# Designs tried in a protein design chat: miniprotein binders against Rap guanine nucleotide exchange factor 1 (epac-1). Part 16

Target 1, 139 residues: Rap guanine nucleotide exchange factor 1 (epac-1), of Caenorhabditis elegans (p34578r516to654)
Amino acid sequence: CGYSVMAGKAEKILEYVLETRIDALGDDISELDVFVEDFILTHDAFMPDNTVCNFLKSYYFRTPYRATRDSITDSCTEEVRCKRRVVQFVYVWCSLLRVNFFLNPVTNSFVEELFCHVIDDRKRLGGMEDILTRIGSIR
Key: E = the ipSAE of ESMFold2; O = the ipSAE of OpenDDE; V2 = 0.75 times the mean of E and O plus 0.25 times the DockQ between their complexes.

## First folded at step 16 (miniprotein)

Design TG3 (from TG1 with S2D A5L A6E E10L A13M V15A; at its last look DockQ between E and O 0.24; V2 from the best seeds 0.00; counts 0 for: pae E 9.5 > 1.5, SAP 74.482 > 70)
Fold by ESMFold2, look of step 16:
Structure TG3 (fold): chain B 139 residues (1-139), chain A 103 residues (1-103)
Amino acid sequence: as target 1 above (139 residues)
Amino acid sequence: SDEDLEYLALGWMLALKGDYETAIQHFTEAIRINPDYPRLYLRRGYAYAYMGDFEEALADFTRAVELDPEYALAYLRLGWALSALGRDEKAEEAFETAKKLRS
């Protein structure tokens, strides 16, 4: 409870969720973080679905640079980590909304697009197999 | 509806900061304006539970399932509150109800 949340742009809140809350989640919805659940249930008041999906796509394709002496290895690991965060977020989002997620053409179309990107990325990146399994289990 | 949205947004921001007591006050005002919206009770129940006020959380989660008996997330949180109070058989029944509603 000692974490201070900066008031700011909704995209920074979503970035915070991806980087600090989403990694600890599993398949068991009863262990969901209240912050993640509350964001998903209320985001349309300040961040439309299309804006969320556009940010998630941008985040999915990030290739963070790290100025270390092992930068190449760190960059590949961080690239896959960004992809894992996005897929896990979408998995939770779908799990909470269920059929309403797929009745929404914006979120339904985004899942199909994301699935194709994961398939493509598996061809060139190691560590994508659990991500592919997760996106394939949606629905 | 616009006034309850303002209280909801303020309560949400305060809960993000960990100020659950003030968040509860704002959620309570939103409930006064829109008493039949199950998600308001779910949000106030979250705040109560994180403060350790599990009897109050249980009451709110119970109200959420009364308002929407097919609200799987509310049953999950009902089970969470029941488990925290040591009522494990009732908690398992709530979890099983939530599983049925999701499947």
Scores: ipSAE 0.006, ipTM 0.187, lowest interface PAE 9.5, mean pLDDT 73
Fold by OpenDDE base, look of step 16:
Structure TG3 (fold): chain B 139 residues (1-139), chain A 103 residues (1-103)
Amino acid sequence: as target 1 above (139 residues)
Amino acid sequence: SDEDLEYLALGWMLALKGDYETAIQHFTEAIRINPDYPRLYLRRGYAYAYMGDFEEALADFTRAVELDPEYALAYLRLGWALSALGRDEKAEEAFETAKKLRS
């Protein structure tokens, strides 16, 4: 259907954001990427919140085999990188919407779920400490 | 409608590839279909800004603000365009408005 086609296109945009724009972001929200901000604030026109969250979850659990073609890091580092990108995206999302992020049951629930996943992954993966700190600061 | 959303999505994809001119065409078509949707103007304005056409960007961002005075992103982009055009005082006003709307 038309919706599914549109969703596919939107997912490609989100993937692009995660792969090419998120890593360059710092902790200062005043220096946000305009493109990232635009996506976060306008995605609902073509991609509902639950779809975004589902995609982010899928991306969070991506294996190195599904990573970008230009990846030059080891498998473990790449796995953590995907997880970091998701958490960073959510952090930016929360920073932009503020209270409205938590008033939304979809995004609120996703943060809690993601937090649980990060806790679990910290037990088995190195380099998750900063990610845990970041996701913890959102809750 | 599905039609304007399709043009919106296509425009974005084109923008990601750096084809802003074609993207603007798609956004324009989307606006033709739905002239009262502020986000369409923001996206087209964004494409203009990336091309360095801040006058056209300003026009689009202004329209977006008129359509939705509570849309923080519209004021942010309006401020950027104003700043690029050397209208610093007006830019600051837009930025302050955006800040208030996000708080």
Scores: ipSAE 0.019, ipTM 0.307, lowest interface PAE 5.8, mean pLDDT 82
ESMFold2 (binder alone), look of step 16: mean pLDDT 86; pTM 0.832

Design TG4 (from TF2 with S2D A6D V15A R73L R76M R80Y E87R E90K; at its last look DockQ between E and O 0.05; V2 from the best seeds 0.00; counts 0 for: pae E 8.8 > 1.5, placed apart)
Fold by ESMFold2, look of step 16:
Structure TG4 (fold): chain B 139 residues (1-139), chain A 103 residues (1-103)
Amino acid sequence: as target 1 above (139 residues)
Amino acid sequence: SDEDADYLAEGWALALKGDYETAIQHFTEAIRINPDYPRLYLRRGYAYAYMGDFEEALADFTRAVELDPEYALAYMRLGYALSALGRDEKAEEAFETAKKLRS
């Protein structure tokens, strides 16, 4: 406790990025959100890579609850959206760091772990094919 | 370096909310604590640029590339600031440097 406030702030920033910025990103450099880019390139000042990866893993496995008064047509869509956000974030992260991403054993091993999770989730969830394609392109 | 990390994280959270004035103050305090960290200048320069303060942004992006000549993103931001100020030849040089650093 006590002086770990900065780690909590960094996790809130990462969560904000995932929730609000990552869905609009594509493959083109012109679509890169500068807030996402800046977080990825400067996070080491306040959030170690293993902490980022651990948070991304926890976010990947979220199963969000939905309010019953709002119209929801596919209850699995929100679970898959969380997974898509994490894979897209890692895709951008790898794209910005290039070879340096894979030279880092923490981030390199995280991609392999994430790939295995995506393969397993495809067996039980619809809508995972684009996510599998994206994570496969990273490896 | 928990003092500068705290200012950096809070400054970035403020910038994400659009409070660039307060974000700049936090980045400035982080720079005072750690003046050799090029990413602090990148973030403050970005906040200045979003406010339309391109001369201030240019100064910060220039400092970032001075501190880290391999910082491709800082050269891209330098090019955008130079272009916004009408210095197109220098902007092109900065963009070419950023492109070379990305390979």
Scores: ipSAE 0.007, ipTM 0.223, lowest interface PAE 8.8, mean pLDDT 75
Fold by OpenDDE base, look of step 16:
Structure TG4 (fold): chain B 139 residues (1-139), chain A 103 residues (1-103)
Amino acid sequence: as target 1 above (139 residues)
Amino acid sequence: SDEDADYLAEGWALALKGDYETAIQHFTEAIRINPDYPRLYLRRGYAYAYMGDFEEALADFTRAVELDPEYALAYMRLGYALSALGRDEKAEEAFETAKKLRS
């Protein structure tokens, strides 16, 4: 259906943002990427919050096989990179919406869920410390 | 400031909830305070566009482009609004400009 097609396009856009724009963002997001900001602020028109969160979750757990199918990048590094991108995206999302981010049950719940996943992953993956710190700061 | 950020966030949240009319009012107030901030016009313009008011959207996107001629996203939005209004040739120009700025 038309919605499915649109959703597919939206997912591709989100993936593009995650893969090409998020990594350029530092800890200081005062100079926020306009494309990232635009997506976050306008996605509801074509991609509801729950769909965004579901995609982010899927991306968070993306396997190196899927992420680096045609890449020679280290699998572990790529795995952590995907996780970092998701957490960073959520951090930006929270920074833009501030209290309203937590007033939204969808995003509020997603942060909690994501936090749990980060904690679990920190137990088994190296390089998760900064990610844990970042997700922990989203409160 | 944090206060300013909260204010803007409130407007953004309204838009995200689909309350575009209230969001427009909120952005209008923000623009009154900071009339030279291109992004505010883009946000308001988007709300107008969603409501089908492409003339107002076009005005906002045009203003954004005037304020920042290097703002690729603004030209993209401008192109969309122009296209919606049946001004295909101008839309194409806007899209080409956006493409050029992103290159």
Scores: ipSAE 0.043, ipTM 0.452, lowest interface PAE 3.4, mean pLDDT 84
ESMFold2 (binder alone), look of step 16: mean pLDDT 87; pTM 0.855

Design TG5 (at its last look DockQ between E and O 0.10; V2 from the best seeds 0.00; counts 0 for: pae E 7.0 > 1.5, placed apart)
Fold by OpenDDE base, look of step 16:
Structure TG5 (fold): chain B 139 residues (1-139), chain A 87 residues (1-87)
Amino acid sequence: as target 1 above (139 residues)
Amino acid sequence: SDEDADYLAEGWALALKGDYETAIQHFTEAIRINPDYPRLYLRRGYAYAYMGDFEEALADFTRAVELDPEYALAKMRLGYAKSALGE
């Protein structure tokens, strides 16, 4: 992808990553996106961990009408898609930082919180099983 | 090519499992096949760095940056490797 990150709002960068780059990753992430890696490993320069986590949380609970990339599917499918993207992002984040992900109280707490949300959502939303499996694998 | 891509993917998978030595072997084969692909050096450099071999990591990151001076991740890691070596 020849996307050039525009200077400005870091939030847009993360949103771009979630909406355009994360879905392209395979389940085993054997071939990671360089842009995703760059963001994860360098975001501290413009977006602290807590801000990233807060954004991810907001994105996790995003409704379809608030999504910038809104595939005109049913609301439930889009809702689950957002959740999947967040969990996948966190999975990649953890894979890159490894122990440092858990040594960081911000990210460590976030993954636990996210895990709880996934559990809750599994009770009410279809398609959450794979998401639960994924987040469980990074805890 | 498909061949170097396979080695890259497998190497990365191995690295994710913590088998950095085997990962390095895979990346090395990938580099043999495609010596001008900066990402391969980045990946191998990661594995070296994770093993604490910052001299080899430095070499790989350097090569990655030489091949692609705009490779942000490689430049960043190059700095880290230099720092680790006291440079």
Scores: ipSAE 0.052, ipTM 0.433, lowest interface PAE 3.1, mean pLDDT 84
Fold by ESMFold2, look of step 16:
Structure TG5 (fold): chain B 139 residues (1-139), chain A 87 residues (1-87)
Amino acid sequence: as target 1 above (139 residues)
Amino acid sequence: SDEDADYLAEGWALALKGDYETAIQHFTEAIRINPDYPRLYLRRGYAYAYMGDFEEALADFTRAVELDPEYALAKMRLGYAKSALGE
């Protein structure tokens, strides 16, 4: 019968969503990607909200291997891209669930934590202003 | 079709309120209108799963994967239903 790897598959699917489907979304989510919608609305049996938030936090803080100082701007761009993907995902998640997102203490607390991280990262990283605006619109 | 979109939207609103039985009826009508769209089976399947009707969920997730073998989310849900049934 073997060992189940179902949890690992769910994390790979979330990573795919962040890197492919979320990047394709614009500022207007009225034409929401169906794959993203389906994932958000059906994930709880396979990735409880705290598991999703923990993965999103780990993804938010990804730092690419540091290149030479002359190449640091490329590394900063990828670091900021990871942060943008997470904030955009949470924005979509909140937009779908609306008040129910905030009634859930796990997701509500995660948004507040994420907002603090974005504020802190703006102090050290360029390119965070649109991310700050987006997370601020959620709160 | 606008008619299947209406049934899908109504079914989803009911599911968000926890009325999975009525949601299933609306998803079933959407499927009647557009029987080859795998996401409709995905949505009805998870409504069955939330009610504990894992045999019905398995059938729907199987159908979604048959319609689109590259539908990773449907494959993941199929594995969940099989695990719940002890397969």
Scores: ipSAE 0.022, ipTM 0.362, lowest interface PAE 7.0, mean pLDDT 76
ESMFold2 (binder alone), look of step 16: mean pLDDT 84; pTM 0.812

Design TG6 (from TG1 with S2D A5L A6E E10L A13Q V15A L16R K17R D36K; at its last look DockQ between E and O 0.53; V2 from the best seeds 0.00; counts 0 for: pae E 11.7 > 1.5)
Fold by ESMFold2, look of step 16:
Structure TG6 (fold): chain B 139 residues (1-139), chain A 103 residues (1-103)
Amino acid sequence: as target 1 above (139 residues)
Amino acid sequence: SDEDLEYLALGWQLARRGDYETAIQHFTEAIRINPKYPRLYLRRGYAYAYMGDFEEALADFTRAVELDPEYALAYLRLGWALSALGRDEKAEEAFETAKKLRS
């Protein structure tokens, strides 16, 4: 029974990409990490687009567990970091696939949904302006 | 060279369409041309793993980390193959190495 283990490991790889490689990227993706490029260009063989989008949505709305009684500010900052990671990943994904990203109804619909979530979150969370700018540049 | 990049690109497109056996042949030709490029072994190993050939995948992922000991994705995929083969202690070591490289 390797298929369930493979699916769980693929999600761990994506989580690692979001938390490590995506955080290291700036606006200039000409210095794109080979790790991120390889994941994006090969993921559909082991993690279908709808599975990637569902995981990204789950990660976007992640509410980090509080480690201490006095970590509320850190929890809000970590919430925004999760959202930033997802938007940056989608930005890179679209940049690599270009028109093929938007011709795919799964990924195109996900970007539209994500944009609406970013707009809504801007109303209640500080630090969302760079995220809104980034998601807007995808469209 | 451009020839190894051509085989890499063709193999990748075939793998995206699910033709892993033909993709492996193209990656193997790219490896023949440029045997020290760890990304080629990573891509061929991934094709083997998707087919369920985890021993072959393990060999390729092992080669990738030997060629580049700081290649975090290769360690993650090495851990994946080791876990699929039931070698949990070695898989844990590979995952921890990938996490250390993250720091």
Scores: ipSAE 0.006, ipTM 0.210, lowest interface PAE 11.7, mean pLDDT 74
Fold by OpenDDE base, look of step 16:
Structure TG6 (fold): chain B 139 residues (1-139), chain A 103 residues (1-103)
Amino acid sequence: as target 1 above (139 residues)
Amino acid sequence: SDEDLEYLALGWQLARRGDYETAIQHFTEAIRINPKYPRLYLRRGYAYAYMGDFEEALADFTRAVELDPEYALAYLRLGWALSALGRDEKAEEAFETAKKLRS
């Protein structure tokens, strides 16, 4: 359907936000990027919550290998970076919507799922401790 | 800014209720008061897009880009509207421009 097509294109916006805007955000939400805020508050026009969550999940498990990075260390770092970006995005999302984030079964369920993934990944990957702390603070 | 958050929050609330027409009226009045603020056009354009009026959305996003050629978000939304209208080449151009404007 037309909405699905638009959702596909809208993924470019979310990807842009994750790759270019999320890393600049600190722990303090007071200096939140206007692009991130705009997306979170308006994505329903082109990406329903389920689609956003699915994209974030895919991004969380994105293959770290890129043609420009041949080092195992670099791959691991990139893998953790992607995971951090997703968790940070969700943190911002929760901060903006507050109680409405948890009243929504989609986002509420996604946080629980993501938390489980972070726990599993902490057993496997270094650098996940801060990510676990952050996702834990959302729940 | 606080003002930006207010407009975005209203947009969110109205969108959740499907009251896009009221949102458009709100942003139209805001634009009347401040016609050179690109973000207002982005917000109104968003409301139009939500209603499926991608022609009006495109007009607003275009205006936003004209007012602030360095505004990456404007190009992202511009690309979105262009894509919705089947103008894929121009859409890709807008998306690429947005990427170049990354900080």
Scores: ipSAE 0.065, ipTM 0.492, lowest interface PAE 2.6, mean pLDDT 83
ESMFold2 (binder alone), look of step 16: mean pLDDT 86; pTM 0.840

## First folded at step 17 (miniprotein)

Design TH1 (from TF2 with E10Q V15A L16R R76E R80E; at its last look DockQ between E and O 0.04; V2 from the best seeds 0.00; counts 0 for: pae E 12.0 > 1.5, pTM O .752 < .8, other shape alone 7.905 > 2.5, placed apart)
Fold by ESMFold2, look of step 17:
Structure TH1 (fold): chain B 139 residues (1-139), chain A 103 residues (1-103)
Amino acid sequence: as target 1 above (139 residues)
Amino acid sequence: SSEDAAYLAQGWALARKGDYETAIQHFTEAIRINPDYPRLYLRRGYAYAYMGDFEEALADFTRAVELDPEYARAYERLGEALSALGEDEEAEEAFETAKKLRS
């Protein structure tokens, strides 16, 4: 028998969620995976909100390849993909917690910070418009 | 509040271990704190269904679709509960609604 994804280290679980479950989710969260719901609603036991937000911020700014001016289209797409994954995760997180997400000063402050980063990144990166729309729709 | 999220998290952990009776108690407390969140009813309905309490599951899945009429997963669970209760025609209608919402 193998171990579930839940048996790994907390950061690896969140990274797995971003790269496999969030990436596969698309635009419609009505069919959201139970695994993602479980993680978002139980993470307090092993990953406090500020730790989740700090990891998401680190993931948001990943540049897996060289700077975009010298990189192939795949490198530019991968940088934007990391940003898309983070914004989509936060959208799901807000959707599950509803008003309680915004009553929490840690998560509320993170959404405002993330919004500012998306606006700044739009100035230098193409492909940010759908990400901007998504972060702007977060409640 | 953080209290309803804690009850939900505890209920899910218990349900994964198969302690559905205690999980239902925790989900019920979360619902009392946040009665308009359809996913809470979905989770409690799941726990009822795993225990074979399909009348209670049906009530919870019905509440979930009342709160969110576009909740495809809740219609799927509603159909499953109706089927378990022998209401095959209503179950098929719920499954078709879920299918329409997903396509």
Scores: ipSAE 0.000, ipTM 0.173, lowest interface PAE 12.0, mean pLDDT 76
Fold by OpenDDE base, look of step 17:
Structure TH1 (fold): chain B 139 residues (1-139), chain A 103 residues (1-103)
Amino acid sequence: as target 1 above (139 residues)
Amino acid sequence: SSEDAAYLAQGWALARKGDYETAIQHFTEAIRINPDYPRLYLRRGYAYAYMGDFEEALADFTRAVELDPEYARAYERLGEALSALGEDEEAEEAFETAKKLRS
């Protein structure tokens, strides 16, 4: 019961990071958002790596609920946005931990899985080229 | 200055490789040169945390917040967002965290 409550709170924090903080980040991590950095470096206390990865995977495949026929293009854009946010988050995560990121079998395997998903999505979605480049640079 | 920047860069590179002890030394030198730069304390604090020295980590995080309240304000913004979403309990936790960081 207590673990479930804490997990829910942690997920809300991660969702907040993805939706409100990640898009503002540039490629230079030297000026990384302190909140994003804090979450990445301290999440182990309240959210295990595998839980983070599972959430990111779910977020990656998140489909906009309000897709109307007239907003198909907008829905696709939003879909790609979610995917970009996940890959950017992982990029920051890897940049902060570096060797420690790849020594962890959970995060290491997640990068490979995510890479496969990005490749598949590039076949059907526009705007995935930069995302593929980014995830490829992590491997 | 260029000198503290060099120590910061070197320390960060070391921290990325997992050499937190040597990283702390570099961050300490950077802080000696530029004691009013909050990012230096954050970097050192993270290194302490990864070494399991949470007391020193907390001290550095606290000093960083004293120099720049942005770190605490980040949690306040989270609290506001959660409150707007109806997550009152989680919002309160975020606000409390912000208060602790400022104390």
Scores: ipSAE 0.023, ipTM 0.349, lowest interface PAE 4.5, mean pLDDT 81
ESMFold2 (binder alone), look of step 17: mean pLDDT 88; pTM 0.863

Design TH2 (from TF2 with E10Q R76E R80E; at its last look DockQ between E and O 0.06; V2 from the best seeds 0.00; counts 0 for: pae E 10.6 > 1.5, other shape alone 7.399 > 2.5, placed apart)
Fold by OpenDDE base, look of step 17:
Structure TH2 (fold): chain B 139 residues (1-139), chain A 103 residues (1-103)
Amino acid sequence: as target 1 above (139 residues)
Amino acid sequence: SSEDAAYLAQGWALVLKGDYETAIQHFTEAIRINPDYPRLYLRRGYAYAYMGDFEEALADFTRAVELDPEYARAYERLGEALSALGEDEEAEEAFETAKKLRS
């Protein structure tokens, strides 16, 4: 029960990072957000890699609930935004761990899986080109 | 600088391998070369923390905050977020950490 509570809190923190911090990073991560960096470097203490990856996957596939006919374009934009956030997070993660990111079978396999999803989504969603470029750059 | 980035990467690789002592030595040398780079202190602090030396970790975190207050602000933002999520106890801990780092 204690672990589950902590896991829930960790997920909320990760969600906070994705929703409030990742968009501001841009392409140049030399001046990385301190909070994002701290989370990535310390999450093992409260959230294992596989849990992080699973959460990111779920976040990647988030669809807006209230897609009204009039908001289809907005829903697509939001969908792509979530995908971009996940890929950017992984990019930052890889930049911090370097070769160790790929030596870890969990993160290594997640990148490949995510890459496949991005390829698939590029076929049906606009705005995925930059995301594909980004995920491809870390493979 | 690119050199600083290299030191960060090399040192952190040691941390990831579990060689905290060597990492600390590495970061110490890097700090000698560039004493005004806050992330070096932060990374060294993490290495200390992983060893269970929280006193030294806090000292490094404190120095990092002195060089760049953004580190303290990060904990403040976390506190705000946690508070908004209804996690009042954890929010308080984050705020207290921020205060401690600024003191």
Scores: ipSAE 0.136, ipTM 0.555, lowest interface PAE 2.5, mean pLDDT 84
Fold by ESMFold2, look of step 17:
Structure TH2 (fold): chain B 139 residues (1-139), chain A 103 residues (1-103)
Amino acid sequence: as target 1 above (139 residues)
Amino acid sequence: SSEDAAYLAQGWALVLKGDYETAIQHFTEAIRINPDYPRLYLRRGYAYAYMGDFEEALADFTRAVELDPEYARAYERLGEALSALGEDEEAEEAFETAKKLRS
């Protein structure tokens, strides 16, 4: 009962990170702001790895709706942005944990699953090449 | 080690709750276990700075940059602590170092 409440709050924090902080990050981990770094290093106290991975997968497949004149173009761009955010988050996560990220079977398996999804999505979505490069550098 | 990681995680959870005094105790124990990990000093320094203990924060941020001279984030925090203490010339030097490391 208490776990469910904490998981809901943690998911909102993770969503906040994805929506507001992850886009501002460069490629160099030394540029990481304190909020993102500390969330990643402490999340297992309130959001287990499998819960994080499940949320990230849900976010990865999000298809935001936009009611605009060029709705399909905006929708495709926002879909790719969600995928970019997830892959960037995993890149930072892996960079902070290093070998320990890959020794954990949950997070290691998630990277392999994400890689397959990125390859599949490249077949139907434009703008996936930087995302493919990023996830490939993790493996 | 696993034990210092536990103290680090617990200390950060306390920072998120605003219990900076207890967080500092946990970071101090993590530092005792792994005294050469610059991120521990960075995080204890954050807690000191949020409490207004800028002299203690400065000491910790200084230790972080001594341990890792390429740690751009630690130089940024060092500059912030120096500014809070009125050491504006040294603060600007620290900020410039952080900027150079990012370029």
Scores: ipSAE 0.006, ipTM 0.194, lowest interface PAE 10.6, mean pLDDT 76
ESMFold2 (binder alone), look of step 17: mean pLDDT 88; pTM 0.866

